# VHH binders against Isopentenyl phosphate kinase (IPK): the designs that were tried, part 23

Target 1, 332 residues: Isopentenyl phosphate kinase (IPK), of Arabidopsis thaliana (Mouse-ear cress) (q8h1f7)
Amino acid sequence: MELNISESRSRSIRCIVKLGGAAITCKNELEKIHDENLEVVACQLRQAMLEGSAPSKVIGMDWSKRPGSSEISCDVDDIGDQKSSEFSKFVVVHGAGSFGHFQASRSGVHKGGLEKPIVKAGFVATRISVTNLNLEIVRALAREGIPTIGMSPFSCGWSTSKRDVASADLATVAKTIDSGFVPVLHGDAVLDNILGCTILSGDVIIRHLADHLKPEYVVFLTDVLGVYDRPPSPSEPDAVLLKEIAVGEDGSWKVVNPLLEHTDKKVDYSVAAHDTTGGMETKISEAAMIAKLGVDVYIVKAATTHSQRALNGDLRDSVPEDWLGTIIRFSK
Short names: E, the ipSAE of ESMFold2; O, the ipSAE of OpenDDE; V2, 0.75 times the mean of E and O plus 0.25 times the DockQ between their complexes.

## First folded at step 11 (VHH; framework vhh_h_nbbcii10_fgla)

Design v4 (from u1 with G106S; at its last look DockQ between E and O 0.64; V2 from the best seeds 0.52)
Fold by OpenDDE, look of step 11:
Structure v4 (fold): chain B 332 residues (1-332), chain A 122 residues (1-122)
Amino acid sequence: as target 1 above (332 residues)
Amino acid sequence: QVQLVESGGGLVQPGGSLRLSCAASGFTFDYQDTYALGWFRQAPGQGLEAVAAISGSGGSTYYADSVKGRFTISRDNSKNTLYLQMNSLRAEDTAVYYCAADWYESWTYDYWGQGTLVTVSS
């Protein structure tokens, strides 16, 4: 009996969200989650996924004891025959942040060499760290009533060859989505066919997902407003937020908003238009690759009204005048 | 704690060459491909300028137009050191040069060195 897996052309993925490590973890503290940001992000994701539908009773889906807590926060008995809220199809990918970096760096797992005891140990240690983070993120979202499933790339059988994606089967991810869940993937230590092992970054994962799942838009949540023409700092008060970047068919991109030439600010931009990205050209280029697929990319500060707008997909049709973020969009 | 320490600055004549080094501690440059490592410079009375950048994996590079063809950014992962080879130096290249790195997908440079002064003068 050939299970005719009826290709029910399941609704296209609405959004892939990248939770940057800087947004959800504390930068200067080992394995520290930024709880406040994560909570807000979870709430915003819920709102975005429910497309503004009336606040249905949040069905918490974390029924496990949290470390340091004596009680389970969710009352399962309160979960009545309520119609399950239909969530839009989202995929969440998070960076490791302050998790995994220490372990990976110290062991050199990112360089490969599993034959070395320190690397093998580091591989294990790194995965423990990043999967712990993943669990906490999954739990945070689950507490907000989002049916999240943690999906470790390693456990999904993802692997690399010389750090490039070699195998990344999306069947499980797709099935998860089709089942009404929200996959939560993360940067991970994976096997590498040449190096033995390496680190698969969240951004690489997102690119892979975007290429195959073709979401309507992608949101990068970070701890800054977006991409600036120069690194913002107290010493650089005149840093300008790049609000819109256009990507051409050839993959080239240019800043379209603001028109830096017209900014009355005497910024003697003696620097060619290409030099207005504050050294973030390599990262922008990666995002531009996604945009080239016809997928809008929004880079925005987490836990803000702007991140909510981005997550909602409000930027697809129009960009508000008060928008604070960076849009990377394909422009014919 | 992440630290970046620049070295190699000094006085050089126009047309000369200089190689800057940035030694990193507390993290490894090649940890993630999507991280950005960069050289910046600030001339007296001028703002901060991005000079060159390289992705974490080293697969992608950026150069300011003003330095294209003259400067080369590279790294030695074994030494956890970022380099800026500067050739055909000009007076306008005179600046304090900073090494910087983004961290945790911040979309900005979070960590900075103390800087090293490069003076190009006859």
Scores: ipSAE 0.669, ipTM 0.862, lowest interface PAE 0.8, mean pLDDT 89
Fold by ESMFold2, look of step 12:
Structure v4 (fold): chain B 332 residues (1-332), chain A 122 residues (1-122)
Amino acid sequence: as target 1 above (332 residues)
Amino acid sequence: QVQLVESGGGLVQPGGSLRLSCAASGFTFDYQDTYALGWFRQAPGQGLEAVAAISGSGGSTYYADSVKGRFTISRDNSKNTLYLQMNSLRAEDTAVYYCAADWYESWTYDYWGQGTLVTVSS
C-alpha cells in the first residue's frame, strides 16, 4: 500500500522489532508466556526507545485490576512529577508461539470455510487466544513505562486474498505512532477474499510494515545467538555463528562474515551460501526482502547484552568483534 | 506435545528411490506461512547436514548441492505431513534422516523427529 501518511512517517520510524515466540513463550508448554524473559525484553525495549536518556524512576502504565486481585494501585501524582520523555518511534510485532495453534488446527481457520460453524467458532477461539497473548505483552511493556497500544490486524480492518495481504491500511498505525504511542501488532485470524478466513503471520506483517514505514532497522528477537552454519547443540560443538549476510541488488545473498571454506573454494557465491546456513535459507531469503529496502535486519538472542546493542541501533555504523548475532544488510 | 515422526527409511540399492514422510502432531505446518520445515541427515562420523528446506507457505525451497536434481521436498497440509522424495540414490546418501521445523521462530530448528535410517548398498 502506497499511502501518503506511511511515506511521511518512514523517515521517523527507528525500529520494528519482532518478539519471536521463542523469546516470549515457553517451548513445550502450551500457551505459556515466558514471564521472566518478557520482563527483561520490555526493559531493554524501554532503554532502546529512550536512547540512553533513561530516567532514574520508571512509572508503570498498567493500572488495571487483574483477575483474582482485590486491589488496584498506582501513583498518578508521581507521574506528574516525572520529566517528560520522548520515545524513539518503534513498532512491536510479536509471534504467537503455541497461542492459537490448537484452536486454528482443530477448526481449520487457516484453511478458510467460514460458512461452517466449526470454522466460525474456531475463528473466535483463535482470536481469543492470540489477543490474550497480545494483552499480556502490552501489559509487560506498559509496566516498564512504554506507552503501548495493542493493535490487532483484524480490528484494524486488515484482510488477505489467498493468504497474501489484500488490504492493510496503515492510517490507524500511523496516527498511533504520531500520537506518541508504540503499536504492538501480532499474528491474527483475518478475513480472506478467497478462503473466507486465514491466519496472517507476524513475519508477513513485518514485511508489510517495513515496506511502507521504512524503519532504520528491524530486530528479530529469538532464543539463539543468531543463524548458524548448522543447528547448534551439545553434539555439534563446531557450529559457527554467521555474523553477516550481504544482500545484492537482485535480492540474492551470501555469507560474508565469517568467510567460509566452501565459499573460498567456489566461484558461485549463491551455492556456497546455501551450503553454510544450516537449513535457514528460506527464512534468510524472506528477511533479505527487507534488507533489499536498505533496512538492516538483526537476528539476536533476546534478553542479552547483544540484543540490547541491536535494539539500540549500535550496529548501523560498524559491527563490533565481540557482538554475537546475525546481520542481514544490503551491500552497496 | 509437539511431535515429528519420520517413516519410509530402509535399505535400497544404488540408483533406487525412497520417499520419506514426516507426520506432525500437536501443531500444523500451515498455521504460520513463514515456518522453515526441513530434512537433515547425519552419516556415521559426520555432523548434521541440511538436505532440503521448504517455507511454511511452500513458496521457496532449498536443496544441498549434493542432492539437487535428485531429491524433492514437498508437503501435504491436509495430512500435516512433510515429504522427501529421494531418487537416484547413491552410497553417499546413507545416513539417518531427520525431519525438523522452526516453529517457535527461533531462527534455528526447534522441533526434531527421531530419525529414520536410509542405507544405500549393493
Scores: ipSAE 0.653, ipTM 0.848, lowest interface PAE 1.3, mean pLDDT 83
ESMFold2, look of step 11: ipSAE 0.610; ipTM 0.835
ESMFold2 (binder alone), look of step 11: mean pLDDT 79; pTM 0.809
ESMFold2 (binder alone), look of step 12: mean pLDDT 79; pTM 0.807
OpenDDE, look of step 12: ipSAE 0.619; ipTM 0.840
ESMFold2, look of step 13: ipSAE 0.565; ipTM 0.807
ESMFold2 (binder alone), look of step 13: mean pLDDT 80; pTM 0.813
OpenDDE, look of step 13: ipSAE 0.402; ipTM 0.747

Design v5 (from u1 with S55T; at its last look DockQ between E and O 0.67; V2 from the best seeds 0.00; counts 0 for: pae E 2.1 > 2, unsure alone 64.8 < 65)
Fold by OpenDDE, look of step 11:
Parts: C-alpha cells; structure tokens; sequence
Structure v5 (fold): chain B 332 residues (1-332), chain A 122 residues (1-122)
C-alpha cells in the first residue's frame, strides 16, 4: 500500500523568522536570555500569525515547570472546547546568542575533530546550551499560545560536509507545519562528513529553508534598526540606516533608499554604494540570495512597532514613510 | 572577556606595505559562516569606513573599492589572528585601523579593538 503522501502542499509558508541571538539573548553574558525582548517578540509573532484575528483567549501550551519556578503558569482546565485558532504558517529559526557560542568556541567544535576529547565534550556542551535556549524560546512562544515545536537540526539528521550543508531533509519540518505547528529551529552542532563535526548557523538554516520552502517573506529580528552604512555607535552619530536594498537578477544589490548621493550629510560617499554597508556586505549578500528567490527580506529591530509591521507582512505592499529597518527586495 | 588587539601599524612611505594583525582572545575565529570579521579605518576628521571583511568561515570577502587590489584580508585560525595585508599604500590610507568581530550573528560588529595607527607619508 503505497502511502500516497498526497502532496497537498496546500498553503505556502508565509514567513520565516530569524531571531537573532543579539535580539533574544544578552550580549556578553553567558546563557542569559533577554526576557523582555523575547516576550515582546512572542506577542508580536502571535499577532502576526493570527493575521489580526480578534484576540482569542490565549491558550498557553507550556504546562511544565520552568527552572526556578514553583508553579506552572498555564491552567489546563481553562482550555475549553474553543476552536483552535488557525495560525499562519511560520517557521522560526533562532541564533545561539550567548548560548552555545562560548562552549563551541572554547572547545573548537566548529573546527571538527571529534576524536579529541575536548571537541567531543564541547559538542555535547554546545548542544546542551543551544537546546536549552531552544526550549526556552519554544516555551515563550507556547505561553503566548503559539503551537511551537522545537526542532534541532542535529536531531533532524542535518549534517554538513566541510561546513557546507550536505543533508538537510525538510520532511519533518514540512510535516510539522502541515500539522499546524510552528517549527522552531536553531543553530546547532552537527556532524560533518569530513571534519567530524561543525556548527550550523541559523543563517545557513534560514537560507536552506527559504530556498526550499519559498516563504512569502523573511524577517531578521536583530538588536539594531537594520543595516547601516557604517557601524552605528555613539561616536558615529551620522550612521545612515539603509532602508531599502534592491537585488538584481545577477545577485548584485544596491541601496535604493536613501539615495546616498542626495543626503546632505557630507558623508563623503566617495565610496561606491557597495562600500556603504558598514562592513555587513557579506551578510547582505547572503540576504540578497534569499531576495533573489523573490522573497522579501526584512531586517528590523526586535520588539518594535517596525518588527511587528515586518512580521505582519505589511511591508509587502507598501513601505511606510516612517519605516525603520532594511528591506532587501528583488528588483526587476 | 572577548578582546581584539590590533598591531602592525606605523609609518610607511607611499607605495609601501604593511601587515596589520588582530589577535583575538576570548573567542575563536572561523566559528560560523555568517559571523563577520572586519577591518575598519578612521582617518582624521572622517567617519569610520569599512575596509575589508570576511565571513567566519572565510567563504566570502568584502573590500572597499578604495582598497580593492591593494589590500587583502585573511585569517589564521591556528593563531586566532586576523590580518590585513596592505600593499601600495597611499596617503589617503592614513588612518587608525580597527579590527571588529560580529559575534552574535547580528547586523553589527560586537567587538572592537583599540585600533592601530597607519601613517602613510613621504
């Protein structure tokens, strides 16, 4: 009996969200979650996924004790026969932030060499850390009534070859989505066919997902407004937010907003438009690859009104004048 | 604590060469593909300018147009050191050069060195 897995590929993925590590974890603090941001992000995601449907009673789906908490925050008895809210098809990918990075860096797991005890130990330690973060994120979203499923790339059988994606079967991810859940993936330590092991970044995961699932749009949530022409700092008050980047058929990209030539700001832009990306050109190029697929990419500060707009997909039809973020879009 | 320490700056004549080094501590290079390592410079009275960048894996590189063909960014993972080979130096290359690292997969550089002065003068 050939299980005709009816490809009822019904509804396209609406959005892939990257939760940047800097957005959801505290910088320079080992394994510290930025709770406030995460809570806001969770709320915003819920809102975005429900497409403005009337605030239905939030059904909390975390019925487990959190470390340090004596009580479960959700009352299961309150879950009536309420029609399950239909959530749009989202996939969440989060970076490791202050989780996993220290363990991986210290052990050298990213370089491979599982034969070394320190690397093997580091591999385990890294996974413990990133999966802990993943669990907390899943919980945060679940508390907001989002039916999230944590999905570790390692556990999904994802692997690399010399750090390049070698195997990343999306069957489980797809099935999860089709079942009405929101997959939450993360940067992970994975096996590498050549190196033994390495780190698979969230950004690589997003690219892979975007390529295969072809979402309507991708949102990068970060701790900054977007991409600047130079690193923003108190010492660089003149940093300019790049609001719109156009991507050509050849994968080339250019800043279209603002028109840097017209900015009265004496920024001696004698540097070609390509030089005005604050050193983020490589990342922009990666995002541009996604945009080349016809998928809008929004880079925006988490836990802001702008992130909500981005998550809602409001930017697809029009860009508000007060938009603070970076849009990377394919331009014919 | 993550630290970046630049070295190799100095006085050089036009047309000369310098190699800058950035020694990292507290973290290792080549961590993730999407992490960025970069060189920036600030000339007197000018803003900060990106000079060169490389992904964590070293798979992608960026160079400012002004330095293309003259400068090369590289890294030695065994030494946990980022390099900027600067050839055919010009007076306009005079600046304090900073090493920076993106550590949190963000869209900014999180760690910065103190900088090293490069002076190109006859």
Amino acid sequence: as target 1 above (332 residues)
Amino acid sequence: QVQLVESGGGLVQPGGSLRLSCAASGFTFDYQDTYALGWFRQAPGQGLEAVAAITGSGGSTYYADSVKGRFTISRDNSKNTLYLQMNSLRAEDTAVYYCAADWYEGWTYDYWGQGTLVTVSS
Scores: ipSAE 0.362, ipTM 0.728, lowest interface PAE 1.3, mean pLDDT 87
Fold by ESMFold2, look of step 11:
Structure v5 (fold): chain B 332 residues (1-332), chain A 122 residues (1-122)
Amino acid sequence: as target 1 above (332 residues)
Amino acid sequence: QVQLVESGGGLVQPGGSLRLSCAASGFTFDYQDTYALGWFRQAPGQGLEAVAAITGSGGSTYYADSVKGRFTISRDNSKNTLYLQMNSLRAEDTAVYYCAADWYEGWTYDYWGQGTLVTVSS
């Protein structure tokens, strides 16, 4: 009996990780990468992927020269001397942050209308911007010795219909994983059966991948510790981090850590859970759909000790007392 | 440069109505279908409270229990404007109301307006 490709993927994929645009790009600065965060994230990903391996020299895989430099990130001859290592199977998806936003917003590419010259030009310009970002992320991961391959949804033949995924063939993604590479997908401009074209976001890509690949867990790397009961701003010192959210069979969900104040510790799902999510109810509900598959979802601040724990998958068995992040998981 | 500007606040008697507007510049509300737009409020000396939220596409809405049935969030993408229709106003609705956007598909709202004051009193 041969397993089909989708069933095989549920046993071989450990983690799908979102490099959130807020985590890896600079806020309020168009098309600027947060280089220091990206460097730490790349290092943490390598450590998570090489579970159980002894520390070794990092031998990078980016042989490209930087502009104005004669340096290459590694000595090519050193690759033949590498200690053999096995990588856990990860898929990376990154947000676009400010990349592509100016081009898409100015042209209306997300609304369709490819027959209009401004939209067609905007489609081209958007894809240039987001594929430049994808290349830089792939370079950062490659410098950490991760065998990373950039994979644009548009180039893989993905398309939508009225902004819903219509065709998203995973054959190339699956072959890339089976060949020992780490695919890096991203938010992209794609063709749409009804609109002509639109934007396919990283969050939609992750939900599609999780549904079909059935990873052991999903990690969202972001710029806040997790989901709060109100926005965590300087004017809001009393914001409370929601550390655990339980998802029921019907897709409903309830905050279970911390316990609700002024209520018996025996939790009642019928009260007030939605009022305490700081306006993030819709995103929590979308993550809850992933959790219903038996796939833990971790939301955590990038480049912290907590993001390393989430990427390692350490949270599946127990939640440490000093955990600072949000876990969304199926209960009962 | 992304900017959000609120308007429509003012003094109103209990039981009255107001409509708040939030004009966006530097982006369009429906650029990505997963963006979230929201209204928050803060009375002096109090914390921020989420009032209502809507996706950029308008497919999903959220309302705080304290305003459900009285307030309606909506948007007009052709005018790049978010609205909050506030009916049956009460004294406890007095606050500065802020428009906010989740720009980066993050887990918090990244962009905030300056706010517009709503005062409900006799």
Scores: ipSAE 0.489, ipTM 0.773, lowest interface PAE 2.1, mean pLDDT 82
ESMFold2 (binder alone), look of step 11: mean pLDDT 79; pTM 0.807

Design v6 (from u1 with S60K; at its last look DockQ between E and O 0.32; V2 from the best seeds 0.00; counts 0 for: pae O 7.2 > 2)
Fold by ESMFold2, look of step 11:
Structure v6 (fold): chain B 332 residues (1-332), chain A 122 residues (1-122)
Amino acid sequence: as target 1 above (332 residues)
Amino acid sequence: QVQLVESGGGLVQPGGSLRLSCAASGFTFDYQDTYALGWFRQAPGQGLEAVAAISGSGGKTYYADSVKGRFTISRDNSKNTLYLQMNSLRAEDTAVYYCAADWYEGWTYDYWGQGTLVTVSS
């Protein structure tokens, strides 16, 4: 335990979690939440955030009225002020999945051109769609007793220039964390100094947060067990899960688990790293930039026992042999 | 909801060139800069092989060692089309070529075309 504490001793944020759009929305129905996955993810986040003995009773924090319901989702009288749980510092970022995509792609909001009426209307419609998703995610976490606050990058004043972050003041995020809340950010339509407008992706948001907040670890929750050497499918039953990827000081990376041939590790590593990611190098390279900071990155299937272990931070010291996922970490 | 349609396959002599196209509908390639777009191939009796990939922004590319220097991946955002320029073709390049996309914020290619056959033979 103490070696991991020493490696992270100057960090105050425990975890940044990406709720991948593929994990929390339905792939075959536009703007449809995967309710069962989201409920399990919310429960797992609560357990990870509490670290120690949790209260036996979950006291929800969503006592708002909902459309189509005649009742409040929890009994507010159960909250009480006699005891409170201290949550470790997490930041949640979620992808948009099937939300906002139709509106943005049809209008071209990601390309800019706000002077065009269709683009301006698309900007509005995109933000309505993704903020609806954000609200539902906040509700799910609040129902599990997590003190969540939805935080739209646009509303926080974040902007880009030629799609790069131009202004992304973290003061509000930091104050929210310091007040004992869990921020829930999301991919959003934002203003752009050059294009007029564009889409700020969740992955860019996570990199920005990791660079400035220096979390102990980062978790990507997705719909596959991790990174494979080829796309997993019934037609590729021998696809191999890449369990560990090492990142060097220069940002280069190679697969270190599994080892295909032990007799020539140097040659096998370089070939395996290049050829075994099936062209997913760009996604891995983004995660490797985070890992270079000394921050473990876990890529794991949401709503599984494997994701719980990743969210808990249990993988820093030892990795159970039955754990399935991908670890990307700095190699000294 | 996403459709990917390949075209441009056919019979070509060794040393020849061919250009494959993949027209996309239901999303735009530059909607999110971190999306991956790629070409895969499967030769008779062989497993699926990644050939080339390009980021949604077009700033980062990947090529299999077997095609590096001979193949070029590119895209035209205004036509929403992905291309694979194949030069100096060899008999070993004979395969069905598929385009694929990772656009749903996942860690795998979720959408695939039906494939186009490339045959390199005298």
Scores: ipSAE 0.412, ipTM 0.702, lowest interface PAE 2.6, mean pLDDT 81
Fold by OpenDDE, look of step 11:
Structure v6 (fold): chain B 332 residues (1-332), chain A 122 residues (1-122)
Amino acid sequence: as target 1 above (332 residues)
Amino acid sequence: QVQLVESGGGLVQPGGSLRLSCAASGFTFDYQDTYALGWFRQAPGQGLEAVAAISGSGGKTYYADSVKGRFTISRDNSKNTLYLQMNSLRAEDTAVYYCAADWYEGWTYDYWGQGTLVTVSS
């Protein structure tokens, strides 16, 4: 009797969330989580996922001892026959932040060469670090009653070829989602067919997920408001936040808000080009690739009212006047 | 702890040259393709200006138009040091120069030095 698993109309993924490393970890400290931000983010995610649902009692799902804690924060006995809250379909991807980066950098694991003892060791060390972070994030979300499942790309069999995604089977991710869980993926050290090993970034993961799962929208949570027209000053940032960017079919993009013609300050692309690996253009281009799929991308500062709005999907219908973030949207 | 320390600033005459150094600690260069190192400058009363950047892999360099052909960004991985060779200096190049590292997946420069003052004056 072939159980015709009726193709239950797999509800589309609502949101893919990127938790930037800078948003959830302390920048200057090795393997330090920014607890306050993470807690707020967890709460905001819960709220977003349960949008429209009646307030339900938070069912904590971390029943393990936390490092440094003597007590388990959740009492399992308090979990009554309560109807399980229906969470919207979210996927969370987080960056490494202060986890993994140092180990990877020191070892050169991103360059490959597993034959080198330092690289092999660094590979292991990097994974230990990023998976520890992943566990903490999963725990944080679980404590907020979000049924999170940590999913390491390496463990899922993801691999690269010359740093490009070669194999990234989403079957397990999809099954996890279909089972009512929230996958939490992360940047990871992976095997590379040519280099031996490399680092698979969260951004690459998100693009891959977005391409295949086609979420309604994508939210990048970061430690800055969004994308600026120029690099911000370390002491007194005077850069202008680009609130809305339109992406064309050809991948070109233009700033929609603010109107540059009305701003005394023109976007200085020359300056922006020096921002990050490819400057502003690179940042936008990455998001633009997702936007081209017809998926709105919101870049927003974590743990803010704006991040909550973004996570809720409030920006899909209208952009508030007081919006502080960057929307990257496909526009014909 | 990640730290960037700039050096090499000073007083120079117009047309002169300086070489700035940025010593990095707590991490090594060439971490990933999305990693970047950059030089920024801030003149008195002006905003921060990007001057030059180099990708983590070292394969890509970027220059502001104002310094193109005059400045060269480079790095020495063995010394974990970023450099800015400044030639044909002009009065308008007078600024505090900052070294910055984009550590967190290309979204922003996360680490900054304290800066080094470059004064170009006759």
Scores: ipSAE 0.019, ipTM 0.392, lowest interface PAE 7.2, mean pLDDT 84
ESMFold2 (binder alone), look of step 11: mean pLDDT 80; pTM 0.810

## First folded at step 12 (VHH; framework vhh_h_nbbcii10_fgla)

Design w1 (from v4 with A53T; at its last look DockQ between E and O 0.58; V2 from the best seeds 0.51)
Fold by ESMFold2, look of step 12:
Parts: C-alpha cells; structure tokens; sequence
Structure w1 (fold): chain B 332 residues (1-332), chain A 122 residues (1-122)
C-alpha cells in the first residue's frame, strides 16, 4: 500500500512520551502526584510540540469551574483571538506509579479471577485510582494549552490474552491525533481472554503504539539521568551513565558509549562478555525492540534541561556534549 | 513500606555452596511484567556489582561474567521470594549481597535489602 503525503502525516507521529510513575508520582506515598515535576513536564511538552515557537501568552484549555492545581489563566475569550500554531503530533502515555497499586495488590486484579467478588471490586477500585491520575495529568497538560484527551485503554476496548495485547484497535487514537488532539493513555485494568482480567502496563502500551504508529522517537521520562553501569547513589560516586546503546537487526544490543571496561586483549571486543548495565538488561531489551523498528529511544530525567532536549527531538543527528541521558538506537 | 529481607549468608569454604533468599513485602513480584529483580554485591573496598537479575516472567536472566555457570537466580512468585544459588564459591565472592527491585517503573533499582554477608575462607 502507497502512502500519500497528507495521509502519511496524519499517521506520522513525532514522539511518544512515557511519563514514568517515578517521574510524576511520589515514591512511598500512596496516590500522590509529584505536582512540581508534572508542571515542569507539561511546560516542556508544550515547548516540544511547538518546535521552537515562543508563546507570548499561554492560554489554558481547562476552563472547568472545579478547583484545579494550575494558576495559568483559562479565559475562553482569549482562545478565540489567537492565531493557531501548528503542533507536532505527540502521544502521551503515563505509568500508574503509586496509583492502583494498593487496590491491585490487595485484590489480585493483575492475576485474574474476575469471578471472585474481591477481584471484581478491585478492578473497579483500580480503575478509579488510575483514571483519577489520568484526569489530573490531562488537566495539567490542558492548563499549559495542550489539547489533551484522556484515553483509557479499557474504555477504548483494549484487551489482553495472558497479559499480551489481544485487541487494541487504534482507530479512535488515530482519529484523535488527526483531529489535532494529543491522546493521553495510561496503565489500566483490562479484560483478559485467559485470566479474566489483568493490568496493562504503560510499557506494553508504548511498545504497541510504537509498533503501529512508527514515531520518530520515544522518550521515557524517569527520576534518574538514564541507565547506569550500576545504581547511582552518594555512596557509589563511580557509577557511569551509559549514554548510547546500539541495537542490531536481531534485537541484540551493546553499550557503545562509553565503553564501560577496557579489555586488555583485543579479541574480546567482538563479544559483549560482561554485564555492564546495572541490572537493567530486561528493560533495555524491551526498549531495544522499539529501537529495532528504527525508532530512537531516549531515557532521561524528567523536568531537567536534558529532558527538554530529548522531547524536542534534537538528539537524532547531534548530541550535545553536556547532555546527560541514555540513547538506545538501531545501528547498522 | 516496601521491604526486602535477605537471609542465608555465612562462612563457607572455597568450593562450597550457599543459597541466599530474599523475602519481599509491600509489593508482589508479578504485579508488572517490566519489574526487574536482582542480586548485587559489594566486596570490601569495591563498588556495587550486579551479580544476577531476573525478569518479571522469570524467563529472562542475566549473570555477571564472574559468576556465570556457578550462580543461579530464581524466584518463587507464590512465596514472593527471590533466590540466589551459589556454587563453586571462591574467595573473590566474599561480599555483602543485596536483594534489589525496580519498583515505580524507574530505570534503576529503587528498593534494597539490608544485605547478607557471605565470607569464603579456608
């Protein structure tokens, strides 16, 4: 099938961004949003979507009369007087973080068994928790003037089979994008063909979206600068940030910048003979499946100058010397 | 309230075996497939080293080169417990061993046990 320029741009997504639970929720505090990070992330997303446009006045799109957390003015009359800027096509996915955890772990929603009253109640309670988070994310982005639409996977009719995606029609997501909106999806409780129910995680959602939408790049916003050769801490000042991981045609991967250990013998260069990724091999392998599609993956600390550069897409051709993050990309 | 508690450390002669256990509470190992679990160690005067890790499905494992073929990581989701079977122990394996988990969907290990000492000595 042949793609027209107009039709390909309606399906040509610039970026899928994961607002990781560690970036937008507070650790060890049940159902607590990290409001300060979320506000900065929302601002950075606006800037990235406008591709260098400098808004002289941000007009928020949450003009609900219910109390909100943003102080940005939302006057409907101001919207009608402004010339529209072209927005790059983004999709937002956020993790559940501390939301839904208590409900799912106490009920066993992620393990199935929907016929049990406690599991069914847990399914309801989990969805209340994660959709509350989704609403607050949508509000934060909307207050920055981003035309966001919350799109819960369950409500979009997505389902799984033994925790793998079984049905995840993208027609509504695609139409939402084509209408000039930014979809905001999230980890959700869903029906499962085998288990009855389970949790569909944000990482699975991102893989599905990347495989079908083929974005130019994917950004994982988290609470660390990137992947290290060992977990960073004040007592481990020698931890080394892994800046680039190359992915081959078979989905295998290796760290190429920096080289983590200097081999005394030249013959060892042809084999990745040692674990140098701080125990994150499973997550790197999942990101490598995205990179194998020709889609760059950036892992970066949210609400920093580094995350702004990743969100802008500036890293594909040129990486600033002072940028700190991890790039996973297809190589030869 | 997430807690990881290691047990099974002790004094062992070179060539011997030891089995470490890590009991988890406050979360379940199979809640999210993207969670990573692992064993780390720190020898005197050295930095923290990843020894072995295992994925949420239990089907993907990774081992440091220094322990491949001698150590086996495993987990029992029904007991919410992570294991490290250590065979053919060497003096270089002397270290405090830590159990760790990636919770909150970060790109690092967020939660750590207190550690259990393994000493390999004649």
Amino acid sequence: as target 1 above (332 residues)
Amino acid sequence: QVQLVESGGGLVQPGGSLRLSCAASGFTFDYQDTYALGWFRQAPGQGLEAVATISGSGGSTYYADSVKGRFTISRDNSKNTLYLQMNSLRAEDTAVYYCAADWYESWTYDYWGQGTLVTVSS
Scores: ipSAE 0.534, ipTM 0.762, lowest interface PAE 1.6, mean pLDDT 81
Fold by OpenDDE, look of step 12:
Structure w1 (fold): chain B 332 residues (1-332), chain A 122 residues (1-122)
Amino acid sequence: as target 1 above (332 residues)
Amino acid sequence: QVQLVESGGGLVQPGGSLRLSCAASGFTFDYQDTYALGWFRQAPGQGLEAVATISGSGGSTYYADSVKGRFTISRDNSKNTLYLQMNSLRAEDTAVYYCAADWYESWTYDYWGQGTLVTVSS
């Protein structure tokens, strides 16, 4: 009886999602979650992750009381007769936003020096803050029926050396994914071999994950439509949304949509004096590094129809005419 | 509250040098932080233009073609200060210079200083 070990087609990671701090927290309030956005994002993620027909009822997985709440929002009794929904392989990484930054900044934990009491205390305080945010995000997603697992890089043994990633073992992350869960990672305070400690940013984490897990696409959720050629403001009404950016083998990039009249100049690293996109060069370059891996990068405003499209992977085959976001894609 | 305060502007002759400073408060510069920092300028009657930008990690820098080789953007994390060294200044460099930073990975520049005026005149 040849046990046809059904080659469990180790399904590749479909999507890595970056929840920008600006998208999920309030910028002007210390340790304040943007509840409305987070709720919408959670729903959108559920929709994007679900394989097959949506169940008639969402089974929440948060059976704990929230601080200040007397009620549990999810009923365990609802789990009995429903077929387990299958979720595609997603990884979520979120920024700290209004969490952690204050603690880190005030203590100087990003600079290292654990021998200093203020830095040591700040390290602890920073982690308390970011892990609180992580828990709330995990809970929000769990309430939407997404089997999320909070994963702190620190607790996973991630560390740096002079702020560069020194150790970032993905074994636990991989095992979590293989077990049918959705890892939720976050920017974290970590130990540094030289400095003692530092901050590991969400973007660094995403880059590392993208490099090793090679997702089909990466979605950055933010509080703006996408990347503009210049900072959008009331004083700059002519800011243009860059809808599509092509990245070359050398890491150079070009705006392909909209067609910018002066595009004949090979965006050589030498941004022509009249290149209106110059101000965004550094930001685009970071995303371009991911794109260079052959992974599509979508930058899009959270809690919009466009974020749903991005999360669904709808942009992979065709870009809708009404698309409002930024696609960064490798171009052969 | 995040604040950016520019200083170092003034009157300078063509060919002269200035160093602009941007002191940040309410947040700290971090090599691992993904926020971008930058200098922008607006000349009289002209639009806002990027002069020089630097990624949070410091791994990426941008310079406008017009200032390449003359201007240098740098930061001192210990002082939480962004700098723009401006050499070989030209009349066309006359503008209000603004320091800007993004926040919480917003993919834009959210915080702006009040600006410092640089006047290059013989």
Scores: ipSAE 0.427, ipTM 0.756, lowest interface PAE 1.2, mean pLDDT 88
ESMFold2 (binder alone), look of step 12: mean pLDDT 81; pTM 0.825

